# VH-VL binders against Lactate racemization regulatory protein (larR): the designs that were tried, part 2

Target 1, 221 residues: Lactate racemization regulatory protein (larR), of Lactiplantibacillus plantarum (f9uss8)
Amino acid sequence: MVLTDIEYLLSYLEAHHVPTIKKKRHTYLTYHGLAEHYTYVLKDGIIKNSIILQDGREYNLSYIAKPDVISLLRDEVSRSTDQPFNVRIESEYATFYQVNRVAFWKYVNSTPELQNYVKNYYRKKLSENILRLQRMVMNGKKGAICAFIYSLVDLFGRKVNEGILIDFVVTNDDIAGFCGISSRSSVNRMLKELRTDGVITVKNHKFIIQDVSYLLDQIAN

## First folded at step 5 (VH-VL; from s8 with heavy chain W53Y)

Design t4
Fold by OpenDDE, look of step 8:
Structure t4 (fold): chain C 221 residues (1-221), chain A 122 residues (1-122), chain B 111 residues (1-111)
Amino acid sequence: as target 1 above (221 residues)
Amino acid sequence: EVQLVESGGGLVQPGRSLRLSCAASGFTFDDYAMNWVRQAPGKGLEWVSGISYNSGSISYADSVQGRFTISRDNGKNSLYLQMNSLRAEDTALYFCAKDEYYEYGQGYFDYWGQGTMVTVSS
Amino acid sequence: QSELTQPRSVSGSPGQSVTISCTGTSSDVGGYNYVHWYQQHPGKAPKLLISEVSNRPSGVPDRFSGSKSGNTASLTISGLQAEDEADYYCSSYTSSSTYYVFGTGTDVTVL
């Protein structure tokens, strides 16, 4: 069995007895702007990357819901060791490998498989950021919301009789943060519109997408 | 004008049941979650239960879990609270409250009724 | 968590500023921007005063303001007036066993 890049990384970390840390829901692993000497690899759980703006608003960047390196924006030669964003735990618990940054890159530099992982990591993250930028430049916040909801399908989507269940509680605050919407009432209004139009419904505080086509039509291509 | 009118309160003995009602008007009832909040005499507010616009999401406080049942009839613009196995500590003024954002994460109560008094005593 | 922690009472003279704290955990106050404040006069139903940490509904005087830092939210009443004498409750969504939680309440007295 050929290991995926991330599986290889995980196996490597285990083999080298890299310590893990377990964090509770809604605690923070790291804070933007604070010095960070470790590279963290999500072993299990769900996290949210975000940036808190100077005005106190939080901009949500992404969910990570499967094993992956949290950030590779800082390398072994970087003079700045500041964490680029906040990392908050969204699942009940999340477990991370805590690797010294220098050691991490030493591993990468000495292991072709890990080099490949890093290359793929950047490609993936670049792609994700391109999509995020597309959402942010869309004309209209409703389109952004639709795009965001649709993006949740790959992360948390499960097919049910009624449609596609997003099996993760996403708050209107989360949506606002992901879509750059400052008004909670605006988000609520737009969500209600989607509900009224039969695009989505809510059960147990989770979205069920009933009309994927509608969402796609609202997404700028 | 938004109006919430609670009814059904009264004096009951421990172990008995009581059903509260809340009649809503002045807004699109089926667009909003509703909640019950109670306040014991001389005490603070305690959230009791919440129900989403389509009854798809229901929550209870631990203190009432298994004993109380929240429900709604959107056709009648009504909210209900069936209270079973009542205890002395359930004695309180019970408010119905309109909820913003409940179903989409977390909400707040922008409108409250005047409450209906429930007294549980031997 | 059964309740958020508030001071039992706060007092001030007319024109002064008073602050009410509401302390929770990362599972409620610290985890979300879903802290709300309610004002309750004696014998009356609660009234929404502040929503979402700092949003002031229409009709609420601008002397009422809200903020949050860490696990503590704060309600500030500037230019205290006699009519501000009331009980004040914070509330928050919580990811614990309950969906909503209220603070213990604060009695504000105008001296």
Scores: ipSAE 0.045, ipTM 0.668, lowest interface PAE 3.5, mean pLDDT 90
Fold by ESMFold2, look of step 8:
Structure t4 (fold): chain C 221 residues (1-221), chain A 122 residues (1-122), chain B 111 residues (1-111)
Amino acid sequence: as target 1 above (221 residues)
Amino acid sequence: EVQLVESGGGLVQPGRSLRLSCAASGFTFDDYAMNWVRQAPGKGLEWVSGISYNSGSISYADSVQGRFTISRDNGKNSLYLQMNSLRAEDTALYFCAKDEYYEYGQGYFDYWGQGTMVTVSS
Amino acid sequence: QSELTQPRSVSGSPGQSVTISCTGTSSDVGGYNYVHWYQQHPGKAPKLLISEVSNRPSGVPDRFSGSKSGNTASLTISGLQAEDEADYYCSSYTSSSTYYVFGTGTDVTVL
């Protein structure tokens, strides 16, 4: 059976006996701006990437909820070992392969299948960043919240009788951080509008999306 | 003007039941989560139970799980607490508290009732 | 039920500043900005004093301020007045099954 590029990477790391580490919910794997000499690959669990802005606000960048490399912004010749994000565990536990950064790039440089993974990784991350920029720049507050909620469908969505369950608790503080909104009350107001329009409902602290087309209509083209 | 008026407290023997009610007015009741908070005489505040705007989320403190049932009737702007198998340690002033958010837990209690006293003794 | 740790009592003379701590964990105070403070005078219902760490609702005097560092939130009363004599409770959202946790309460005495 032909392996996907991430499956190939995971298989390669296991074959080379790369050690793993396990982290508990609400602890940090890495911190923005601190030196780090390892490349981490998520094996299982859910993490959140964020940075702390100059004014003290936390800006949330993304969730990673499937196996993937945490960051490839540094290669074997990079001038800085500083981590680009805070990485916090959001699942009960998360497990990571821990590989020396220089060793990781030696594996990549000697292995065509891993080179293909890295090319696809950068293309994927570039596409994700373009969509994040679009969300923040081209939508009003309502559109940004709609785009964010829609983005959760691929990560956490599960079909249920009532609609699409987002099987993950997302606080309005987290929503504010993902959408670049400084006010919790603005998030509350927009969520109330979605609720009254029949777009979302809440069960067991989780969103259920009842009108996906509404979310899509609110997103700038 | 937001008002929350609790009723249904009283003196009961252990093992008996009481049903508390909270009548709400001055706000759109079904936009907000509602909570019960209790305070034993001379003691601090203890969250008892919460219910989301649509009853889609319900939780209880461990001390009352399986004995108490929270409910709401949005048509009557009313919150309820059915208290079964009462124990001496359930003796407290019970407050109805309005959440500022549609889910309990993520918000805060912006309005409180004056409370209804429940005394459980032989 | 888990609880947030507060000092049992704090006292000060009129005009002094007092600070009340509220200590939790990364699952509550440390993990979220959903930390709130309530004031309760004897025989009265609690009243919201500070929401979301540091937000002061309308009608609350500006001598009340809130802050947070790590797993500890703080309420400061600057320029203590006689009417500030009351019990003070913090609360937090928690990722545990209880969803709300209150502090143990602090009795503020104006000397």
Scores: ipSAE 0.316, ipTM 0.714, lowest interface PAE 4.3, mean pLDDT 86
Fold by OpenDDE, look of step 7:
Order: sequence, then C-alpha cells, then structure tokens
Structure t4 (fold): chain C 221 residues (1-221), chain A 122 residues (1-122), chain B 111 residues (1-111)
Amino acid sequence: as target 1 above (221 residues)
Amino acid sequence: EVQLVESGGGLVQPGRSLRLSCAASGFTFDDYAMNWVRQAPGKGLEWVSGISYNSGSISYADSVQGRFTISRDNGKNSLYLQMNSLRAEDTALYFCAKDEYYEYGQGYFDYWGQGTMVTVSS
Amino acid sequence: QSELTQPRSVSGSPGQSVTISCTGTSSDVGGYNYVHWYQQHPGKAPKLLISEVSNRPSGVPDRFSGSKSGNTASLTISGLQAEDEADYYCSSYTSSSTYYVFGTGTDVTVL
C-alpha cells in the first residue's frame, strides 16, 4: 500500500505524537498578521482561509475540506512568523495537528517524502491561485460567481436527482468575499438571474446546480 | 420596514409557565436566525436563546436550559418562547432580536422588538 | 466568564471623546470579528451601533467607531453629544455552550 503525500504526512505526525486541537464552528484558528508558533495540519473538518482588509472587509480565499497543511506560504524555520491568513472553522468541529514550526521543518528537511509533499503543496496552491485569479479578473462579476459555484462541486458536490447539490451552506456574503464583490445586492441579483434561468436552485440555503454547462460557458477555462 | 412585536408577558407566580410570542414582518423571516434576549429591571442584557432559520440549530443560556423552549413557525413569521418552571430571577423585559445570519450562533442583532415584560412574583 | 467586562460608567463633556472597553477571553472576544456594540436609551430597546468590531451600520454617525486589540474591544465616541447619553453593551460570539454573551454594560453620561 502506497500512501499519498498527505497520508504520509498524517502518519508521520501520528508517529511523532504531535498533539491535536479541536475547534468549534466559526471560531478562528489563526489570525492574519499575528505571530504564530505552530504549523497546523487539518485532520478533519472544513475551514475557510481569508484576509481581513484594513477597511474591515473580508476577502475569502479558499475552503479546505480535506486533510492538508493550512498554510506554508510564510512558513520558514523559525519559532514565530506572521500568519498569512485568517483561518475560520466552517464545520461543526475541526481537528488540527498542532506542530511546532521549527519541528515541522526539521521533519520536512529530514524526510524525502515530506519534501515531496511540500513541493507538491506549493504547486497545487499556485495552480489554485492562478485559477482564482482568472475567476476574479475575467468574465465579469457574474462569471466570477459562476466560476466560484462551479469550484464548489469538487469540494462539496453530490449528485442528486435535480442536479448537483452543493452540500455546504455558502452565504451571499461569502460569495461576495470570494468574488471580490462589494455589494451584496449585486450578488443577490446575479444569483436570482441564475435561478430564473434554471441554472441553479436553492434548497435550505444550499445550491443545486441544474445546468453545469451554463456555468462553464460563463467562465474562462 | 422590519418590525418585531413581542407579546405574552405578564405577572405569574413562581413555578408557573408562560409563552411569549414575537411577530415578525418586513423581512424574509425564514432566512434568519432569531433570538430572545432579556433584561432584568435596572440590569444588563442577557442572551436567553437562539434558533436557526429552519430550527435545525437551537441553543439556550445555562440559566434557562431545561426550562425554556424556543421555537418558530416560519409560515406565520412567528417566534416563540415557552417558559416553564419560572423563577423570580426570570423577571425581565424579554426582547426578540433578529439575527443578521440565518444560522444560529454567528450573528449580531440588527433589529430588536420593544420587549414584553415578564414578572415572576409570589 | 458569563459576561464581558465593561467599565460601569464613563463620562465626558460635549465635544469630547470617550472610550468604552470590552474585555473578554480568547474564547469570546478572541473570536476576532465577533464583537458588536449596542446602544440603549432609557426605556428603549437596544440598537445596533457597531457590528463585527468596526462596521458601522447605515444611520449610525461616523463619530462612533470600534476597534479591537487582543481580548479587548473598544468603542469610541468622538464629539460627544447629549443624545449619546445611554447604556452601551458589547457582545461577542463565544465558543462555549452559549453562543452569545453580552458585556456588563456601560453608562455614558454627558456632563
């Protein structure tokens, strides 16, 4: 049995008896710009990465819904570094490995498998950010929303009779934050249009995608 | 225009029950969590209970846990608080408060009713 | 803690600035953006004054501002006016069994 990169990391952390912490929904694990001594690895749950702007607005970056390192963006061999993002728990609970930053990199530097994980991590995150940039810049606000909704399929999508259920509640404010839209009313309007056009429906505040093709046509691929 | 109107308050003896109601209008009621907040005479605000938009999540303050029951009827745009085993310390003005969010436990209260007075006295 | 700690009273003269602190723990105020402020005039219902630490709803004068540092949130009233005489309450999301907690309240007096 060959472990994936993340599975290897998790097994490694367990073998080294790295402690875990459990957080409740909508609490914050880390705060942007604040010093942090630990590297966190999501073990279970769903989190949202975001940035709070100086004016108080929040820009949402991504959901993480599977085991992964929360962030290595500003992580180096040091006792403390500033966290690049806010990390909020979105599931009822989330569990994290809390590993000392210095220790984490010692592990990485001494283990080829973990080095590969880190390498792949950066590659994946770079790719994700490129796609995010495309979503933000191209095809206008409606296209951005379509792209965002489509991106949720891989994270939370489940096939149902009516289409693809996004089995996760995403608020209009969240959408606005993900798409860089300052007006909630604009988001509401565009979502209404998508509903009216039979592209999506909403049940219990969850999206059901009825026309995936439409979404794809509205985004730059 | 958002309106919240509480009713059902009154004078009751300890150990008795009382049911409060809150009639909501001016917004899509079933899109928002609702809360009860109370204020004893001359005292501060105390959160009592909250309920999510679809009643899927409910929570209570420790002081009322097991005695109070929050519920809602989205078809009637109404919020309720069943108060059992009332105590003197439950004497307060009870406000219904609209949550900014539809999910319980995350929001702030952007609209408040004028409150209904509950007095528990022997 | 069942309540957030506020000063009992704060006073100032018209035109002055006053600040109300709201101190909690990492389990409540530490929730970063989950601190809110309410204004309550005598005999009236509370009114949302500041949401999410520093967001000012429409209709609230810009002389009201909010900030947060560590486990302490602050409400600042600049250019104090007579109508600002009221009770002020902070509130916060909590990670405990109770999702909301209010501050002890601050009586603001305009001298």
Scores: ipSAE 0.013, ipTM 0.543, lowest interface PAE 8.6, mean pLDDT 87
Fold by ESMFold2, look of step 7:
Structure t4 (fold): chain C 221 residues (1-221), chain A 122 residues (1-122), chain B 111 residues (1-111)
Amino acid sequence: as target 1 above (221 residues)
Amino acid sequence: EVQLVESGGGLVQPGRSLRLSCAASGFTFDDYAMNWVRQAPGKGLEWVSGISYNSGSISYADSVQGRFTISRDNGKNSLYLQMNSLRAEDTALYFCAKDEYYEYGQGYFDYWGQGTMVTVSS
Amino acid sequence: QSELTQPRSVSGSPGQSVTISCTGTSSDVGGYNYVHWYQQHPGKAPKLLISEVSNRPSGVPDRFSGSKSGNTASLTISGLQAEDEADYYCSSYTSSSTYYVFGTGTDVTVL
C-alpha cells in the first residue's frame, strides 16, 4: 500500500525504534526561547503553538491535531537550538516521538521520501500563515471570530443531527488569543450574538454550528 | 432587581429524597447558566451542580454524581435539584447561584439566593 | 473532585496588608484566567469580590486586588479594615469533567 508522507515518516520512526514521551493537558512540551536538542513528532493528541507577547498577552498561532512534526525552523547547523514557539498540550494526553535534532536532519538529508515530507510541510505552513494573516488584517472582531470558528471545522468538525459539531472544547481565552482580542468580554458578547441569531449552539461545552453560511458571510473577502 | 428564592428544604431521614426549587426574577433566565452550591454547617462552599442556559451542558460534583439531578424550566424561570438517596453528609445550606455566562465554569456567580436548609438525620 | 488549597486562616491589624493564596494545578488556576474570589460574612450568602483574576466589580473597594503567578492566585487586602473580617473563597474553571472547583476557604481575622 502507498503511504502518505506523514505515514512514511511515522513508519520510519517506528522502524528505527525512536522512543516516545507522553504529556498531559496544559503542560508544555517546549517553551519559546529555551534550548532544545530534540525534534518532536506528534503521534497522538492535540497541541497549541503560541508566543508570549511583550505586553504579557499570549498570541495563539495554530493547533496541531494530526500527526506532524512540531517545528522545523531549526536545522542541524543552526547556532541557536531555541524553540520558535511555546507548545502546550490541549488534549487530555499527547504522545510524541523524541528524535535527536541532528539525527533527524541526517535522516531527512539521506532519504528522498522524508525530503518530500519536509517540502510539503513548509508549503503547508506557509499557506496556513498567509491565510491567518489575511484573517487578522481583513476582518473586524466579529469577522475574525467567525473565521476562527469556521477554521475549526477542518480540525475538529463532525456532522451530527443538529449541525456540525466542533468536537473540541474551546474557551473564550483561547478564542481571544487566536483572534487578537484583548477583551474576553468582547468574545463572550459576540458568541452571544451568534447564539441569538441561531448560528451556533452549545452542547456538552462544545460548539455546534447550525448556519455555516452566516459564518462565511461575516468573513471579509 | 435580580432575585433568587430557594425552597424545598427540610428535615428528612437518610435514604429519602427532596426536590429543591429556585424561583428567578429580574433577568432573562434563559441567557445564563445556573448553579447549585452548598455549605455544610461550619464548613466551606462546595459546588454541587451546573446547567447551561439551554440544558445542553450538565455536570455534578463527584460527591453527588448519580444521586442528584439538576434541571431547569425556562418557561417558569425556575431551577431545580432532585436529591435522591440522601445521606447525612448532604446536610447543608443549598444556594441557587446565577452564572454571569451562558455556560458554567468559565464565568462567576454574580447573584446568590439566601439558601434553603437540608438536614438529613434519623 | 479536587479542591483549591487556601490557608485555613490569616490575620492582620487594621491598616496592614494581608494576602490569601489559592493554589491549584496547570489544569485549573495555572491553565486559565477564570479564577474568582468570593467574600462571605457570617450568616450571609457569599458575594463576588474579584472576577477573572483581577477585575473588581462595581462597589468593591480598590484595597482588594487579585493576581496570579503559575498555579497560585492571590487576593490582597491593603489597608485592612474591621469590616473585612469574613471568610474568603477562591474558585476556578477546571478541565475536569465537572468544569468547576472551589477553594477550601480562608478565615480573615482583623486584630
Scores: ipSAE 0.425, ipTM 0.749, lowest interface PAE 3.0, mean pLDDT 87

## First folded at step 8 (VH-VL)

Design v2 (from t4 with light chain E52D N55K)
Fold by ESMFold2, look of step 9:
Structure v2 (fold): chain C 221 residues (1-221), chain A 122 residues (1-122), chain B 111 residues (1-111)
Amino acid sequence: as target 1 above (221 residues)
Amino acid sequence: EVQLVESGGGLVQPGRSLRLSCAASGFTFDDYAMNWVRQAPGKGLEWVSGISYNSGSISYADSVQGRFTISRDNGKNSLYLQMNSLRAEDTALYFCAKDEYYEYGQGYFDYWGQGTMVTVSS
Amino acid sequence: QSELTQPRSVSGSPGQSVTISCTGTSSDVGGYNYVHWYQQHPGKAPKLLISDVSKRPSGVPDRFSGSKSGNTASLTISGLQAEDEADYYCSSYTSSSTYYVFGTGTDVTVL
């Protein structure tokens, strides 16, 4: 049976007896700017990438919710071993393969299938970043929140009778951090407008999207 | 003026039931989550239960799980707590508390009722 | 037991500063900025004093301030006054099935 790129990587790591570590919700795997000698591959769980701004606010970059390499921005020849962002666990637990950074690149350099994974990884991340940049021009806070909620559909969306369930608890602080909003009251006001307009509802602390077309109409593109 | 008026407290024997009510006025009731908080005589505050604006989220403190049921009737601006299988440790002043968010937990309680006393004693 | 730890009592003379700690876990105080403080005078319902770790509602004197470090939130009363004698409770959002938890409460005495 033919394995996907990520399935091949996971099988390779298992075959080489790469150890795993398990981390609890809201603990950090890595911190922005601190030296790190390992490459981590998410086995299961959900993490959030972020940077802590100069004023103490957390600027959220992305979620990783499926198996994938956490970051490949540093290679075996870089003088900098600094992690590019904070990685916090958002699921109850998350499990990671922990492989020495230099050893990881030795595996890649000797294995064509892993070279293909890394090439596709960079293509995927570049595409994701281009789309993120395009959405940065969203009109107002409401457009940003709508774009963020819509982006959760691909990550956590599941069809239910009431609409599309976002099967993940997203707090107002998380929304503020992804949308660049400094005020909890602004987030709450925008969410109230969406509830009142029948666009979203809440069940078991999770959003259900009832009118996805409305979300798309509020996005600048 | 926002008002929350609890009722339904009293003296009961262990194992019996009571139903508490909270009548709300002075705000749009179905915009906000609602909570029950209790305080045993001379003791601290204990969150008992919360219910979201639309009853879509409900949870209970471990101490009352399976015995108490929170509900709301947004048409009557009323919050309820059905208390079954009452125990001596349920003796407390029960407060109705308005959340400032649509969902309990993340927000704070901006308005409180004066409480209704429940005494469970044989 | 699902509750946040506070000291039983704290005391100070008028004009002094007192600090009340509120210690939880990474599942509540440490994991979220939904930590609130309530003041309760005898025979009265609680009153909101500080929201969201450090936000002071309109009408609350600026001698009350809040902060958080790790799993511990702190309420500081600077320039203690006689009317500050009351019970103080912290509360937090929690990722557990209860979603909300109070602290054990702190009796502040003005000497």
Scores: ipSAE 0.518, ipTM 0.789, lowest interface PAE 2.5, mean pLDDT 87
Fold by OpenDDE, look of step 9:
Structure v2 (fold): chain C 221 residues (1-221), chain A 122 residues (1-122), chain B 111 residues (1-111)
Amino acid sequence: as target 1 above (221 residues)
Amino acid sequence: EVQLVESGGGLVQPGRSLRLSCAASGFTFDDYAMNWVRQAPGKGLEWVSGISYNSGSISYADSVQGRFTISRDNGKNSLYLQMNSLRAEDTALYFCAKDEYYEYGQGYFDYWGQGTMVTVSS
Amino acid sequence: QSELTQPRSVSGSPGQSVTISCTGTSSDVGGYNYVHWYQQHPGKAPKLLISDVSKRPSGVPDRFSGSKSGNTASLTISGLQAEDEADYYCSSYTSSSTYYVFGTGTDVTVL
């Protein structure tokens, strides 16, 4: 079986006994911008990427729940802004490969598969963020929430009798950060509306989508 | 005006059972999670149990797990706490408290009842 | 931990400022911004004073403020008044064995 690009990277990291770091839930992987000497690759776990704004607010970018070179996006953001880039661990634990940055890029530059990986990585991230921006701007706050919830289906969705379970706990605060909403109270109000309308329900702190069509109708694609 | 009124407290012997009730008014009861918090005489606050708006999420403190059962009747705007196998250490003033964010993995108690006293003594 | 650690008592004269600390772990205070403060007068039910580390509900005087650093949250009462004499409790969401955890409580005395 032919390895995917990311699998190729992981195999390399394992073969070279690259050190790993294990972090606990809701701790942070701290970055020091371009001065950082390491490239981090998520080996296992779920993380949340975010940017800290100058006023201290946190803008959530994405959940990552599969192996990924998480620091690539950070490096690009850091080139354009001095805003801190945060990685919060969302699963019980997360494990990262800690790779020397210079060594990492040396390997990438010498390996066509990894060059392709990096290229596609940026394309994917760009596409995702453009779509996110469109949905956020064009559909209002409630639409943004709907879009966000829908986006969780691919990451954490599981079909159940009642609908689609998002098998991951997402707080109102996190939703606010993803949707650019000023307060979790506003998010709560809108979520209550969705509940009242039979679009979603909550069980064990997790969303169950009961009306996917409604969510899609609220999203301008 | 939000009102929470607890009832059902009293004196009971160890090993016995007691059922507490909380009557809610002044807000849409079925939109909010509810909690029980207790306070032993002269002691601090201890979270006991919480239940989400639709009873889809329930949690207990370790100290009461397996002995207490929280429930609600949204049609009656009522919260309940069935307390079985009561112990002396369960002696406390029991408050019902409104919680707006419980079901989303966060919360605070913006309204409290005046409490009902439960005394467990031989 | 079953409880968050607070000083047993804090005292101050009218007009002074007092600070109450609430120390937890990375599983509660340090892990989340869901630290809340409650005021309880003798023989009364608790009252929400501060939510989400620093948010003040309507009706709460601005002399009450909250902050957090690391695993420690703090409640500051500036311009201490006689009516501020009460017990104060912090609370936090926790990913540990319990869903919510309270602090041990602090008795604030106005001298």
Scores: ipSAE 0.473, ipTM 0.802, lowest interface PAE 1.7, mean pLDDT 91

Design v3 (from e7 with heavy chain W53Y S106Q)
Fold by OpenDDE, look of step 9:
Structure v3 (fold): chain C 221 residues (1-221), chain A 122 residues (1-122), chain B 111 residues (1-111)
Amino acid sequence: as target 1 above (221 residues)
Amino acid sequence: EVQLVESGGGLVQPGRSLRLSCAASGFTFDDYAMNWVRQAPGKGLEWVSGISYNSGSISYADSVQGRFTISRDNGKNSLYLQMNSLRAEDTALYFCAKDSYYEYGQGYFDYWGQGTMVTVSS
Amino acid sequence: QSELTQPRSVSGSPGQSVTISCTGTSSDVGGYNYVHWYQQHPGKAPKLLISDVSKRPSGVPDRFSGSKSGNTASLTISGLQAEDEADYYCSSYTSSSTYYVFGTGTDVTVL
């Protein structure tokens, strides 16, 4: 069986006995900007990436629920701006490989598979963010929320009798952060509209999508 | 005007049961989660139970889990708390509290009833 | 279920400012901006005073203000008045199974 690029990386890290750190829910990986000595690879768990704006607001970028080199995006953002980049643990626990930055790149530069991984990583992240921007800009606030909810299907979606369960608790504050909405009350109002229209329902603090078609219609593709 | 009126409290012996009711008016009842909060004499506030707008989510404090049952009738704009196996420590003023959101937890209690007193004593 | 920690009592003279702290953890106060404050006069039901860390509902005087830093939220009462004598409770969203947690309460006395 041929390993995927990320699997190759994980196997490599394991073979080299790279230390891991385990963090609890709602804690953060500390980032020291360019002074950071470590590259972090998510081994297990769910995290949320975000940027802290100069005015103190938080802009949410993405959930990551599978192994990923999370610090690569962080490093790129930090090169462009002095904005803090946050990684919040969303699962009960998350485990990370803590790799020396120099060592990490030494590994990458010496391994074609890892070079390919890094290349594809940037391509994927770029594509995702372009799509996100398109949906956020072209569909208004409600459209943005619809797009966001729909995007959760691939990450946390599970088919149930009532529709598609998003098997992950997302707060209205987080939704606001993902969609660039400054008011939680506004998010709440729009969610109410979706509920009223039979598009979504809520059970055990989780969304159930009842009308996927409606969400898609609200998204400019 | 939003109104919440609790009823059903009284004096009861340990091990007995009581059913509290809360009649709500002045707002769209089925749009909001509802909560029970209690306050023992001379003590602080303790969240007891919450129920979402459609009863899809229900939660209890550890202290009442397995003994209390929260429910609602949206057609009657009513909230209920069935309290079984009552204990002395359940003695408290029980408030009906309207949530600001459809799901309890992330909201705040923007309206409170005056409470109904439950006294559990032998 | 753990409560949020508040000072037992705070006192001040009329016209002074007093601050009530509400200390939690990264799972509640520190993790979210869902911190709320309630005022309760003797023999009365609680009343919403501050929502979402710093928002004042209609009818609440501007001398009441809220803030948060780290795992600690704060309620400040400026220009303390006799009618401010009451119990004050903070609350927060929590990632625990109950989703709500209250503070231990603070008795504010006007001297």
Scores: ipSAE 0.632, ipTM 0.863, lowest interface PAE 1.0, mean pLDDT 92
Fold by ESMFold2, look of step 9:
Structure v3 (fold): chain C 221 residues (1-221), chain A 122 residues (1-122), chain B 111 residues (1-111)
Amino acid sequence: as target 1 above (221 residues)
Amino acid sequence: EVQLVESGGGLVQPGRSLRLSCAASGFTFDDYAMNWVRQAPGKGLEWVSGISYNSGSISYADSVQGRFTISRDNGKNSLYLQMNSLRAEDTALYFCAKDSYYEYGQGYFDYWGQGTMVTVSS
Amino acid sequence: QSELTQPRSVSGSPGQSVTISCTGTSSDVGGYNYVHWYQQHPGKAPKLLISDVSKRPSGVPDRFSGSKSGNTASLTISGLQAEDEADYYCSSYTSSSTYYVFGTGTDVTVL
């Protein structure tokens, strides 16, 4: 049977007996700026990439909620690389394949299907970064929050009778960090506005989007 | 002026039930989560239960799970705690606490009532 | 089950500094900046003292400060005054099914 790029990578790692590690919620796999000798591949779980700013605020870059490689930012021959961000576990647990960086690139360089995965990985990450930048730069604060909530649909969205359930608990600090908002009162005020306008509601600590059109109308394209 | 007034406490035998009420005023009640916190005589604070602004999220401390039921009536600006199968260890002063946020947990308790005393004794 | 650990009591002379610890896990104090502190004088309801690790509400003296490192949050009272004699409780958001947890409480005595 024909495997997707990521299914091929996972099968390849299993066939090569690449060990796994398991991490609990809110522990860190890696830290920004730390030299790292391994490439990690998310097997299952949810993680958040972030950088801690000089004033102590957390700047959130992305979630990874499906199997994927955590980072590929250095040339393929170097034994180690500085990690570009913190990686924190956001699910109860997350499991990662742990593979030596140089060995990982040897696998890729010898395997056309893995080469295709890596090319698509970079295209995907570039696209995701452009959308993140749009959230931060092209929208006002309300538009940024709307863009962020909308972005959760592809990651965690499930259709339910009341609308689209975001099947993941996202905290106010997470929203502030993804939207570049330092004022908690601004986030609270804008979320209240969305609730009052019938755009979102809350059930079991999770958002339900009741008016997707409203979110889309607030996003600068 | 924000006010929270608890009522419904009293002396009750083990195994019996009691219903606490908290009347809220001075703020928009359905914008905020609400909580019950208890304090046994001479002991510390214990969070008992929380309920989101719309009753869409509810949880309980392990010590009361299955015996207590939190509810709210946003039309009457009132919070309730139904306490069934009461035990001696439920003896405490029960506080009504306003959350600063629409969902309990992430916010803090910015206003508290004076509490209503529940004594469970034979 | 889950409780945040605080020392039972702390004492100091007027003008001295005291620090109260609040120790949890990566599921609460270590994982979130939703750590709060409450002051409770005898016979009174608790009052918010510090929110979100280190933020002081209006009307709270600047001698109260909060911080955290790892799984431990700290409340520091610098320049201790007689009116600071009270019980102090920390609390935190938790990713457990309860979503909220209190500390065990600390009696502060001004000598």
Scores: ipSAE 0.475, ipTM 0.779, lowest interface PAE 2.9, mean pLDDT 88

